# Ledger of designs, part 32: VH-VL binders against A disintegrin and metalloproteinase with thrombospondin motifs 9 (ADAMTS9)

Target 1, 201 residues: A disintegrin and metalloproteinase with thrombospondin motifs 9 (ADAMTS9), of Homo sapiens (Human) (q9p2n4r1735to1935)
Amino acid sequence: LPQNCKEVKRLKGASEDGEYFLMIRGKLLKIFCAGMHSDHPKEYVTLVHGDSENFSEVYGHRLHNPTECPYNGSRRDDCQCRKDYTAAGFSSFQKIRIDLTSMQIITTDLQFARTSEGHPVPFATAGDCYSAAKCPQGRFSINLYGTGLSLTESARWISQGNYAVSDIKKSPDGTRVVGKCGGYCGKCTPSSGTGLEVRVL
Below, E stands for the ipSAE of ESMFold2; O stands for the ipSAE of OpenDDE; V2 stands for 0.75 times the mean of E and O plus 0.25 times the DockQ between their complexes.

## First folded at step 22 (VH-VL; framework fv_modakafusp)

Design j3 (from f15 with heavy chain S104N, light chain S92Y; at its last look DockQ between E and O 0.71; V2 from the best seeds 0.00; counts 0 for: pae E 6.1 > 2)
Fold by OpenDDE, look of step 22:
Structure j3 (fold): chain C 201 residues (1-201), chain A 120 residues (1-120), chain B 107 residues (1-107)
Amino acid sequence: as target 1 above (201 residues)
Amino acid sequence: EVQLVQSGAEVKKPGATVKISCKVSGYTFTDYYMHWVQQAPGKGLEWMGWVDPYSGYTDYAEKFQGRVTITADTSTDTAYMELSSLRSEDTAVYYCAREGYEWNDAFDSWGQGTTVTVSS
Amino acid sequence: DIQMTQSPSSLSASVGDRVTITCKASQDISNWLNWYQQKPGKAPKLLIYEASNLQSGVPSRFSGSGSGTDFTFTISSLQPEDIATYYCQQYYRYPYTFGGGTKVEIK
């Protein structure tokens, strides 16, 4: 059985992009093979829950007074704030890129992402420039349920930027992760050291 | 054209206070953070602190905490750095440098530097 | 604070040589690293931002790479006008910190 999309081409004579069953770490997983017409196809995992629960957001509002965290930290778009953070954006994901060698999600691959607002935001990433008072407004959500994959215990996030704050919750089984991240200006992103490593369930 | 123009050289006695200015043009003053960087003679660059001209929010390096005050005057598009209780070790060139609001904006524009000499 | 260890502190090379400078962060800073060029008596000039992005107007002989803790700055073909001191800088979090600098001279 093929272990990657390139082997799918070799063993099956396939040349069309689509879902294929690959043997990954001893189990059959459904992988979307993209670029099958080329010599370097890429592997993607189709997210069962799609856009609704797989998204990354950089919130665009900045408080007039960055020393405050109004509304007990709850988001209000009618806040006393500027709506001019140029890095703002919202991206949702139908598929995510996976490196089957390292078993890491390549968060910067946005081929199957939809950016509905502003600038594209990498997978598993969130941020804002809302406040310096530990008041994160950016959000990200990961739902790997149904994919056959889960995040490993080694998966870690780092907080980057000025006064960066993050609140990240991971389900015990590693299939769900939600995070609120922000700063003045700050974000959270998977650690380059640990990456966004996944395991086969 | 973006320009950051700093005030002229200063000569001070130990214990005195110096205030140098950085007047900007060619861009919206309140759309960028303003940082100050110290460089002692023959030495490297050292970050001192920053101000958000829009909000007036500031933060400083621990080394300068209590002695440095960074301000921004939006009516004149000028940032200031005031350093009190001057010591001989404060003899240096001081730079203002702007940083954008986006994720990883670097110091893309610098003032020409202001030489401060502290001597008895 | 995040310590930035830059190496070497100085180097001398011939025109046309490949020059490599390294910068090591005391912790993971992702790609939040900039490279600056400072000529004698002048303010620093941004060359590379976010570890590998060439600043607008900067010659293509300059490049940067790396992520996490290890970063590299490269001049593919050293030119006479490249005589300067080069600095790496992390802006992962405050306080921002610079490397010690690398003085580049021509033989």
Scores: ipSAE 0.193, ipTM 0.734, lowest interface PAE 1.6, mean pLDDT 93
Fold by ESMFold2, look of step 22:
Structure j3 (fold): chain C 201 residues (1-201), chain A 120 residues (1-120), chain B 107 residues (1-107)
Amino acid sequence: as target 1 above (201 residues)
Amino acid sequence: EVQLVQSGAEVKKPGATVKISCKVSGYTFTDYYMHWVQQAPGKGLEWMGWVDPYSGYTDYAEKFQGRVTITADTSTDTAYMELSSLRSEDTAVYYCAREGYEWNDAFDSWGQGTTVTVSS
Amino acid sequence: DIQMTQSPSSLSASVGDRVTITCKASQDISNWLNWYQQKPGKAPKLLIYEASNLQSGVPSRFSGSGSGTDFTFTISSLQPEDIATYYCQQYYRYPYTFGGGTKVEIK
């Protein structure tokens, strides 16, 4: 069995984008190969739970009074807010790119993402410019269940920005992560030092 | 065309107060944070603090806390930096700089600088 | 506070030379680092944002790389108009801090 999409193209004579079984770290993994007509095919994982469970957001509302955290931190569209944060965006993901050499998710590859409003937002990223009072509103969600992959224990998030704060919850098996991230202004992303490493289940 | 135009050079005595203006044009003033940066003669750049022109929220570097006041006047699209209890060490060029809301968060536009000389 | 250690403090090179400037952060700042150019008597000008992205209108001879704590700025072929002082700056969190600067001169 091939170990990457380039080997699928070379060894199997395949020239079409699609799902292929690869041998990764001694285990079978289903990988979507994109760009198979080119010299540089890319490896993606199709997300079984799709865009409802796999999304990234920079929230667009900003409190008129940034020193407060109204509604006990609950999100409300009728807040005393303005919706004018120009960096705001929402992206949802059907597939994510993986670097099979490093076993890292490439969060900035948006080829199989749909940005439904605002700017594209990388996978596993969230932020806002809502409050200086530890009141994160931006959300991300990761659900790898059914893909054959889970995040390793090394996956860490780092928060950037003024008054930046995150509330990140990981499942014990590494298949689900949800986060709320923000500041005045702030965002969270996987640490560059650890990346977003996965393992084959 | 984004422009940040600062007030002219000032000569002050120790213990005095200086207030520098930074008038903006070519963009919506309340959409971007405004920062102030000090550069002493022959020295590097030092961040002083910032204001959100929309809310009036400010924060200052510890070195300047208690002596600096940064404000924004949305009726004139003008930011101000006021530095009190001036010392000879405050002789410097002072810049206003706009922080973008876009993904890069860089200081993408700067005022021309205002020279403040503190001498007895 | 995050210290930014920049080296060298000055350098002199010939037109056409490759110039390399480094910047080290006292803690992990991911890729949230900018590079500025300041010509004598002028305000700083943004060249590179997010460690490696070229600001629009900036010549392609300028480049940046690095993440975490170690960052590099390169001028691939030094030109006479590149005489300036170059600064790195972290924007990971307040207080934003700058490297000490690198003065670039032509021999």
Scores: ipSAE 0.103, ipTM 0.665, lowest interface PAE 6.1, mean pLDDT 89
ESMFold2 (binder alone), look of step 22: mean pLDDT 92; pTM 0.935

Design j4 (from f15 with heavy chain Y54S S55Y, light chain R93W; at its last look DockQ between E and O 0.03; V2 from the best seeds 0.00; counts 0 for: pae E 14.3 > 2, grease 20.3 > 18.9, off the site)
Fold by OpenDDE, look of step 22:
Structure j4 (fold): chain C 201 residues (1-201), chain A 120 residues (1-120), chain B 107 residues (1-107)
Amino acid sequence: as target 1 above (201 residues)
Amino acid sequence: EVQLVQSGAEVKKPGATVKISCKVSGYTFTDYYMHWVQQAPGKGLEWMGWVDPSYGYTDYAEKFQGRVTITADTSTDTAYMELSSLRSEDTAVYYCAREGYEWSDAFDSWGQGTTVTVSS
Amino acid sequence: DIQMTQSPSSLSASVGDRVTITCKASQDISNWLNWYQQKPGKAPKLLIYEASNLQSGVPSRFSGSGSGTDFTFTISSLQPEDIATYYCQQYSWYPYTFGGGTKVEIK
C-alpha cells in the first residue's frame, strides 16, 4: 500500500489529483494528492467540517486607547477603534497540507484556503493590534474530527509580538482547538518544533 | 524617499541628560512604530525601546527603564529619545529605526546615528 | 529575554566564496528573525526579514533560512562591497534582541 502520493503514482500509475487511501502509521487514511502530474506531489488532508470550523483570523481594528480592554474583552466592530491594520485578514480551510514524514501540518500552505477578507492568514494562527491590555481579538479554529488525525500532546502555540496574549483551548482528544490571540501587535502561531504534530487515531 | 535624520553629536558630563531627535520624511509618521537602538563603540546593537506615534504609547528595555523617555511629536514628524543620569557606559551611537505595523515588518529604515560621548 | 547567539564572531574569506553565519535563539521564535548589514560608520541595513525573505533592492546572493531556534544567513558569492558586520535580530518576543554580530572581511 502506498505511504505517500509519490508512491501512489508509482504503484497505481495514478496521475490525477484526488483522494487516495494511504497507509499512514499503520492505518489507512484518506489523503488528497495534489500535483500528481508532477514528480513532487503533495499530501493534503480534507477537513470534514471545512470553513466553518477551520479558520484563521487577524483582526483589523485597533483601539483608540490601547491601554483599555472595553466590553470585557468582547469583540465589537463599532468600538472606538481605527480600522487600519493592513495585515488583517480571514482565511478558511477546506484542506490542509501535511508532511507525512514529520507528521506535521504545514500551516503556511494556503493552496486550499480561501481568504474572504484582507490578507491570507496561515492555519492555526491568529492575531491583532487591538490593545496592549491583554485583550485578544484574533481567532483561529481547528477541527480535525473525521480526518483520522489528532494533534499530539506536544502540540503547542507560542505568543509573539508586543504584549502578545493568547487563550487557547484544546479538546482532550486533540481533534479540536480554538484560540484567541492578539496584542499591540501580537499573535500566536504553532511552535516550529512540534507545534502541529499530528497522530493517527 | 524615506528619510530619518537625527540630531548631531553630543558631549555630556556624567549625571547629565541628553535628548536626541529623529525627524522623518517621505512617509506617514504615524503609520510606523519608532524604535531606538544603542551601539557602544566596537559593540553590537541593543534595543532600547519604542513609541507608537499614533497613540504616544511607549515601552522600554528593562536596562534603560527609569532613565529613558521616548516621545513622538506628530506636528513635526519627529521622534525623541531622552536619556538621563548619563554614565560613561552610555557613550555610544544611538539610532532611530522605523517598524511597520504588519507582522512581516522589520527595521527597514534607520537614522544615520547620533554619537553621544559621556566623559568627566 | 531571548538570547541570540551568533557565530562566528568574525570570519575572513576570499571574493567569490560562500559565507555562512548562524544564529541560535534561546527559545522558539518561529520565523520572526531579521538579518542586518552594517558597514563601518553607517547605520544597519535590513537584508532579510522573516528568516528567509529578501528585502527589496538587496542582491540575490544574500539569503536566509531557518525556523524555531536555528537560523542561517548566507552570502553565496562574497563580494568586496560585502565587507561589514552582520546581525541577526529576533522580533518574536518583547524585548527585541540582537545577535552579537559577525564581522566579515576579505582575504
Scores: ipSAE 0.018, ipTM 0.610, lowest interface PAE 5.9, mean pLDDT 92
Fold by ESMFold2, look of step 22:
Structure j4 (fold): chain C 201 residues (1-201), chain A 120 residues (1-120), chain B 107 residues (1-107)
Amino acid sequence: as target 1 above (201 residues)
Amino acid sequence: EVQLVQSGAEVKKPGATVKISCKVSGYTFTDYYMHWVQQAPGKGLEWMGWVDPSYGYTDYAEKFQGRVTITADTSTDTAYMELSSLRSEDTAVYYCAREGYEWSDAFDSWGQGTTVTVSS
Amino acid sequence: DIQMTQSPSSLSASVGDRVTITCKASQDISNWLNWYQQKPGKAPKLLIYEASNLQSGVPSRFSGSGSGTDFTFTISSLQPEDIATYYCQQYSWYPYTFGGGTKVEIK
């Protein structure tokens, strides 16, 4: 079986974007091959749970009093706040790009993402400009169930910005991760030193 | 396998303090919030508070504020709930519960419960 | 505090019956609601999260619906092993609060 989308073109004569079975690390994995008309097709994983469980958010509201954490950190649309954080955005994902050489998710590839509000937000990324207290509002969600992949234990998130804080929860089997991230202003992203590494189940 | 194992039943006098342990195994303790829930006899469930084991952050229900202390010891993978100035109405089963990885902050794993009896 | 009013407090039904339990929140909690099952002498068990999502390993006869203030939990075909007390729980705002429980028994 082919080991990447370029081999699918060469060995099977395929020219259409679509789902193909590839041999990855000695195991069978279903990969969406995009750009098959070109010399540089790209490998994507179709997310079985789709947009509703795979999303990234930079929250757009900013507290009038950024020294507080109202509602014990719960989100309220009727907060004493302004919806004026210009960097805000919400992206959800049908597919994610994978680098099959390094077995890492390429979080900045948004070809199969839908940005429903504001700016595009990379996969596994969240942030806000809500509060200088520890009160993160931005959320991301990862659900790899049914894809044949899980995150490895090596994945780490880093925070950027003043008063930045992150709270990352990973399932034991590595198929689900949720995060709350923010600051005044702050965000969290996967560490460049560890990347967002996956393994074939 | 995820397990939350609580310390054994306690009998206390009014005004005393109880400290209940919740030892975890089968997952990374610092990745999940730990909550404590009270269930008085014939009553429903009542949330007491939580701790973030990675940073030591806590928050408590107002009803218990000033009497409850929730802590985490990452060297032993054990959460603790200490309730002071015990009253007869504190007679209850106490549960530790792990906040799950689902988006909803659901309690997906619970300890077996610890019965505390406060008798005069 | 957000009050969760759960109805009924108890019910009896036959094996195979459809069972319906409701919860009403004192304020809008969106879909931030869970359902738990508790058998005597046991810890609660999560069945449904975010009002309608079935927890892994939970039989498909259990379901939930609703948003805002009115929520419904349904057992489509009651089985003998479903004898328990069922609780709703909101997590929209601290303190997290539970409904009063519904004790389900077989006739």
Scores: ipSAE 0.006, ipTM 0.430, lowest interface PAE 14.3, mean pLDDT 87
ESMFold2 (binder alone), look of step 22: mean pLDDT 92; pTM 0.934

Design j5 (from f15 with heavy chain Y33W E102D S104G; at its last look DockQ between E and O 0.64; V2 from the best seeds 0.00; counts 0 for: pae E 4.2 > 2)
Fold by OpenDDE, look of step 22:
Structure j5 (fold): chain C 201 residues (1-201), chain A 120 residues (1-120), chain B 107 residues (1-107)
Amino acid sequence: as target 1 above (201 residues)
Amino acid sequence: EVQLVQSGAEVKKPGATVKISCKVSGYTFTDYWMHWVQQAPGKGLEWMGWVDPYSGYTDYAEKFQGRVTITADTSTDTAYMELSSLRSEDTAVYYCAREGYDWGDAFDSWGQGTTVTVSS
Amino acid sequence: DIQMTQSPSSLSASVGDRVTITCKASQDISNWLNWYQQKPGKAPKLLIYEASNLQSGVPSRFSGSGSGTDFTFTISSLQPEDIATYYCQQYSRYPYTFGGGTKVEIK
């Protein structure tokens, strides 16, 4: 049984992009093979819940007074703020890239991401320049349910940027992660050390 | 063309206060943060603090806390760095440098530097 | 605070040589690292931002790589005009911190 998309080409004579069953860590998983016409196809995981629960956002509003956290931290687009944070954006994901060797999600691969606002935002990443008063407004959501994968215990996020704060919650089974991140200006992103490591359920 | 022009050299006695300016042109003053960096003779670069010209928000390195004040005058597009209770160790070249908002940014533009000499 | 350990502190090389400078962060700073060039009596000049991006107008012989804690700055072919002190700088969090610098001279 093939263990990667390149082996799919070799063993099955496949040349078209699509879903294939691969043997990953002893279990059959459905993997989307992209670039099958090339010598270097890539593996992607189709997210069952798609855009609605797999997205990354950099919030674009910046408070006039960065020492405040108005509305008890709740987002209000009619805030006393500028709405011109150039790094702002919203990306949703239908598929995510996976490195089957390291078993890490490649968060920067946006081939199957849709950016509906502003600039593209990597997977599992969020941020803002809203406030310096621990008032994060950026959001990210991960839902791996149905994929056969879950995040490992080693998966962690780091806060980066000025006055960066993060509130990240992971489900016990590692299939669901939601986070609020921000700062002045700040973000959260998976640690480069352990990355966004996944395991087969 | 982006320009950051700093005020001239200063000679001060210990215990005195120095205030140096950094006037900007060629870009919108409030669209960038302004940082100040100290460089003692023959030494490396040391970050002092920054100001957001838009909001006036500031933060300083612990080393300079209580002695440094960074301000921005949007009417003149000028940032200032005031250092009080000067001591011989404050003898250095001081630079202003701008930083963009995009997740923080590099110091892509610098002033020419202001030499401050503290001697009795 | 994040400590930036830069090495070597100084080096001398011949024109055309490959020069490599390293910078190590005391903690993960992702790619929030810049490289600056400072010539004697001048302000620092940005060469590389976000660890590996060449600043506009900078010669292609300059490059940077790395992520996390280990970073490398490279001059592929040292030129006489490259005599300067080079600094790495993290801007992952305040306080921003610089490496100790690397003085590059020509033999």
Scores: ipSAE 0.212, ipTM 0.725, lowest interface PAE 1.8, mean pLDDT 93
Fold by ESMFold2, look of step 22:
Structure j5 (fold): chain C 201 residues (1-201), chain A 120 residues (1-120), chain B 107 residues (1-107)
Amino acid sequence: as target 1 above (201 residues)
Amino acid sequence: EVQLVQSGAEVKKPGATVKISCKVSGYTFTDYWMHWVQQAPGKGLEWMGWVDPYSGYTDYAEKFQGRVTITADTSTDTAYMELSSLRSEDTAVYYCAREGYDWGDAFDSWGQGTTVTVSS
Amino acid sequence: DIQMTQSPSSLSASVGDRVTITCKASQDISNWLNWYQQKPGKAPKLLIYEASNLQSGVPSRFSGSGSGTDFTFTISSLQPEDIATYYCQQYSRYPYTFGGGTKVEIK
């Protein structure tokens, strides 16, 4: 069995983008091969739970008074706030890119993402500029269940910004991660130093 | 287009106070944070603190806490940095610099600098 | 506070040479690292943001790389107008901190 999309192209004579079974680290994994008509096809994982459970958000509202954390941190449409954070955006993901050499998700590859509001937001990333009172509103969600992959324990989220806070919850099996991140202004993302590493289940 | 124009050079005695202005144009003043950076002669850059012109919220580096006051006046689109109890080691060029809210939080625009000389 | 160690403190190179400057953070800052150029009597100018992204209007001979704690700034072919002091700056957390600077001169 081929070990990457380039081998699929070479060994099976395939020239079409599509789902193929690859032998990855001694285990079988279903991979979407994109760019098969070129010399450098790319490997993607189709997310079984789709864009409703795989998204990244930078929240666009800012409190008029940043020293507060109203509603015990709950998001409300009737907040005393402005929708004016210029970095705001929402991206959802149908597929994610995997570098099979490093076994890392390429969070900045948005080929199979849709940005429905504002700026593109990389996979596994969230932020806001809502409050200096550690009141995060930005959210991200990862659901790898059914893909044959899980996150390893090496993946580490790091926060950036003033009064930045992150609340990251990982499932024991590494297939689900949700985060709430923000500051004044602040965000969280997988550290570039550790990456967002996965293993084949 | 984007301009940050600082007030002119000042010569001060030890123990005096200096207040430097930074007037902005070419963008919405309340959309960007304003920072102040000190550069002593022949030395590197040192962050002093910042203000959010929208809320008036501010914070200072520990080294300057108690002597620095940073403010913003949205009616004139002008930020200010006031440094009190001046010492000879406060002789430096002082810059205002704006910071955006986006993913690449960087000082993308700087004032021309204001030289403050503290001498007997 | 995050300490930024920049090397070398100065260098001399010929026009056309490849110039490399390094910056090391005292802790993991992901890719939240900027590079600035400062010419004598002028304010710093942003060249590279987020470790590797070229600011609009900056010549392509400038580049940056690295992540985590180790970062590199490169001028692929030094030009006479590149004589300046270069600074790295982390923006992972306040206080934002700068490297000590690298003075680049033409031989």
Scores: ipSAE 0.293, ipTM 0.735, lowest interface PAE 4.2, mean pLDDT 90
ESMFold2 (binder alone), look of step 22: mean pLDDT 92; pTM 0.933

Design j6 (from f15 with heavy chain S55E E99Q G100S, light chain R93Y; at its last look DockQ between E and O 0.82; V2 from the best seeds 0.00; counts 0 for: pae E 6.5 > 2, grease 19.5 > 18.9)
Fold by OpenDDE, look of step 22:
Structure j6 (fold): chain C 201 residues (1-201), chain A 120 residues (1-120), chain B 107 residues (1-107)
Amino acid sequence: as target 1 above (201 residues)
Amino acid sequence: EVQLVQSGAEVKKPGATVKISCKVSGYTFTDYYMHWVQQAPGKGLEWMGWVDPYEGYTDYAEKFQGRVTITADTSTDTAYMELSSLRSEDTAVYYCARQSYEWSDAFDSWGQGTTVTVSS
Amino acid sequence: DIQMTQSPSSLSASVGDRVTITCKASQDISNWLNWYQQKPGKAPKLLIYEASNLQSGVPSRFSGSGSGTDFTFTISSLQPEDIATYYCQQYSYYPYTFGGGTKVEIK
């Protein structure tokens, strides 16, 4: 059985993009093979819960008073704030790229992402420039349920930026992660040291 | 062309106060943070603090806290760094440097530096 | 605070030599590391941002690599005009911190 999309081409003579069953770490997983007409097809994982639970956001509002965290940290778009943060954006994901060799999600691959507003935001990434008072408003959501994959215990996030803060929650089984991240300006991204590593369930 | 032009060299006595200016041009002053960096003679770079020119928000390195004041005048596109209770150890070149709001980028533009000499 | 350990503190090499400088962070800073060049009597100049991106207008002989805690700055072929002190800087965590610098001279 093929272990990657390139092997799918070799073993099955396939040239069409689509879902294929690959043997990954001893189990059959459904992988979307993109670029099958080329010599370097890429592997993607289709997210069962799609856009609604797989998204990344950089919140665009900035408080006029950066020392505050109004509304007990709850988001209100009618805040006393600037609304022109240039890095702001919202991206949702139907598929995510996976490196089957390292078992890392390639968060910067946005081929199957939809940016509904602003600038594209990488997978598993969030941020804002809302406040310097530990009041994160940027959000990201990961739901790998149904894919046959889960994040490993080594999956870590790091903060970056002025007064960057993160509140990240992982499900015990590693299939669900939600995070709030922000700063003045700040974000959270998967650690490059550990990466966004996944395992086969 | 982006330019950060700092005020001239200063000679001060211990205990005095110095105020250095950094006038910017070629970009929107309020779209970037302004940082100040100290460099003692023959030594490395040390971050002092920063200001958001738009909101006036500031914060400082612990080492300088209580003695340094960073301000921004948006009417003249000028940032200032004031250091009080000067000591001989404050003899250094001081730089202003801008940083983009977007993901808090690198210090991509610097002033030419201002030499401050503190001697009795 | 994040400690940035830069090495070596100084080096001397010949024109055309490959020069390598390392910077180690006390904790994971992802790729949020910059490299600056400071020539004698001048302000620092940004050369590399986000660990490996060449700043606009900077010669291609300069490069950076690394992620996490270990980073490398390289001059592929040292030129006379490269005499300077080079600094790494992390901007992942507040307060931002610089390495101790590496003075590069030509034999």
Scores: ipSAE 0.381, ipTM 0.771, lowest interface PAE 1.3, mean pLDDT 94
Fold by ESMFold2, look of step 22:
Structure j6 (fold): chain C 201 residues (1-201), chain A 120 residues (1-120), chain B 107 residues (1-107)
Amino acid sequence: as target 1 above (201 residues)
Amino acid sequence: EVQLVQSGAEVKKPGATVKISCKVSGYTFTDYYMHWVQQAPGKGLEWMGWVDPYEGYTDYAEKFQGRVTITADTSTDTAYMELSSLRSEDTAVYYCARQSYEWSDAFDSWGQGTTVTVSS
Amino acid sequence: DIQMTQSPSSLSASVGDRVTITCKASQDISNWLNWYQQKPGKAPKLLIYEASNLQSGVPSRFSGSGSGTDFTFTISSLQPEDIATYYCQQYSYYPYTFGGGTKVEIK
């Protein structure tokens, strides 16, 4: 069995994008191969729970009074806010790219993402410029359940920015992560030093 | 064109106060944070603090807390840095620098610098 | 505060040489590192942001790489106008801090 999409081309004579079974770390994994007509096909994992449970957001509202956390931190579109954060965006994901050599999710590959508002936002990333009072509004969600992959314990998020705050919750089996991230302005992303590492279940 | 124009050089005695202005043009003043950076002679760059000109929110490096005041006047599109209780080690060039609040926090535009000399 | 250790503190090189400057952070800052050029008597100028992204209008001979704690800045072919002091700056953790600088001179 092939171990990457380039081997799928060579061993099976396949030239069409699609789902293929690969032998990864001694286990069978279903991988979507994209760019099979090119010299550089790419490996993606199709997300079983789809774009409703896999998304990244930079929230676009900024409080007029950043020292407050109104509505007990609940989001309201009618807040006393300026709706002008130019970095705002919302991306949802049907597939994510994986580097099978390092077993890292490539969060910046948006080929199978849909950006419904604002700018594209990388996978596993969230932020805002809402409040200095530890009141994060930006959200991300990861759901790998059913893909055959889970995040390893080495995956960690770091926060960046003035008064940056994150609240990140991981499931024990490593298939589910949700985060709320923000600041004045602040974001969270997986650490570039450790990456977003997965293992085959 | 984006411009940050600072006030002229100052000579001060120990214990005095200096106030440096940074007048901006070519962009919306309230859309960017304004930072102040100290550079002592022959030394590197040292961050002092910042202001959000839209809300007036400020914060300062611990080294300068209690002596520095950073403000923004949106009616004149001018940021100010005031440093009190001057010491000889405050002899330096002082820069204002704007920060994009987009995904990059780089200081993408700088004032020309203001030399402050504190002498005996 | 994050300590940024920049090396070397100075160097001399010939026109056309490859120049490499390193910057080490006291803790993981992801890729949130800038590089600035400062010519004598002038304000710093942003060259590289997010460790590796070239600022608009900056010549392609300048580049940056690295993540986590170890970062590298490279001038692929040194030009006479590149005589300056170069600074790294982390912007991951408040307060944002600078490296000590690297003075680049022509032999």
Scores: ipSAE 0.089, ipTM 0.650, lowest interface PAE 6.5, mean pLDDT 89
ESMFold2 (binder alone), look of step 22: mean pLDDT 92; pTM 0.934

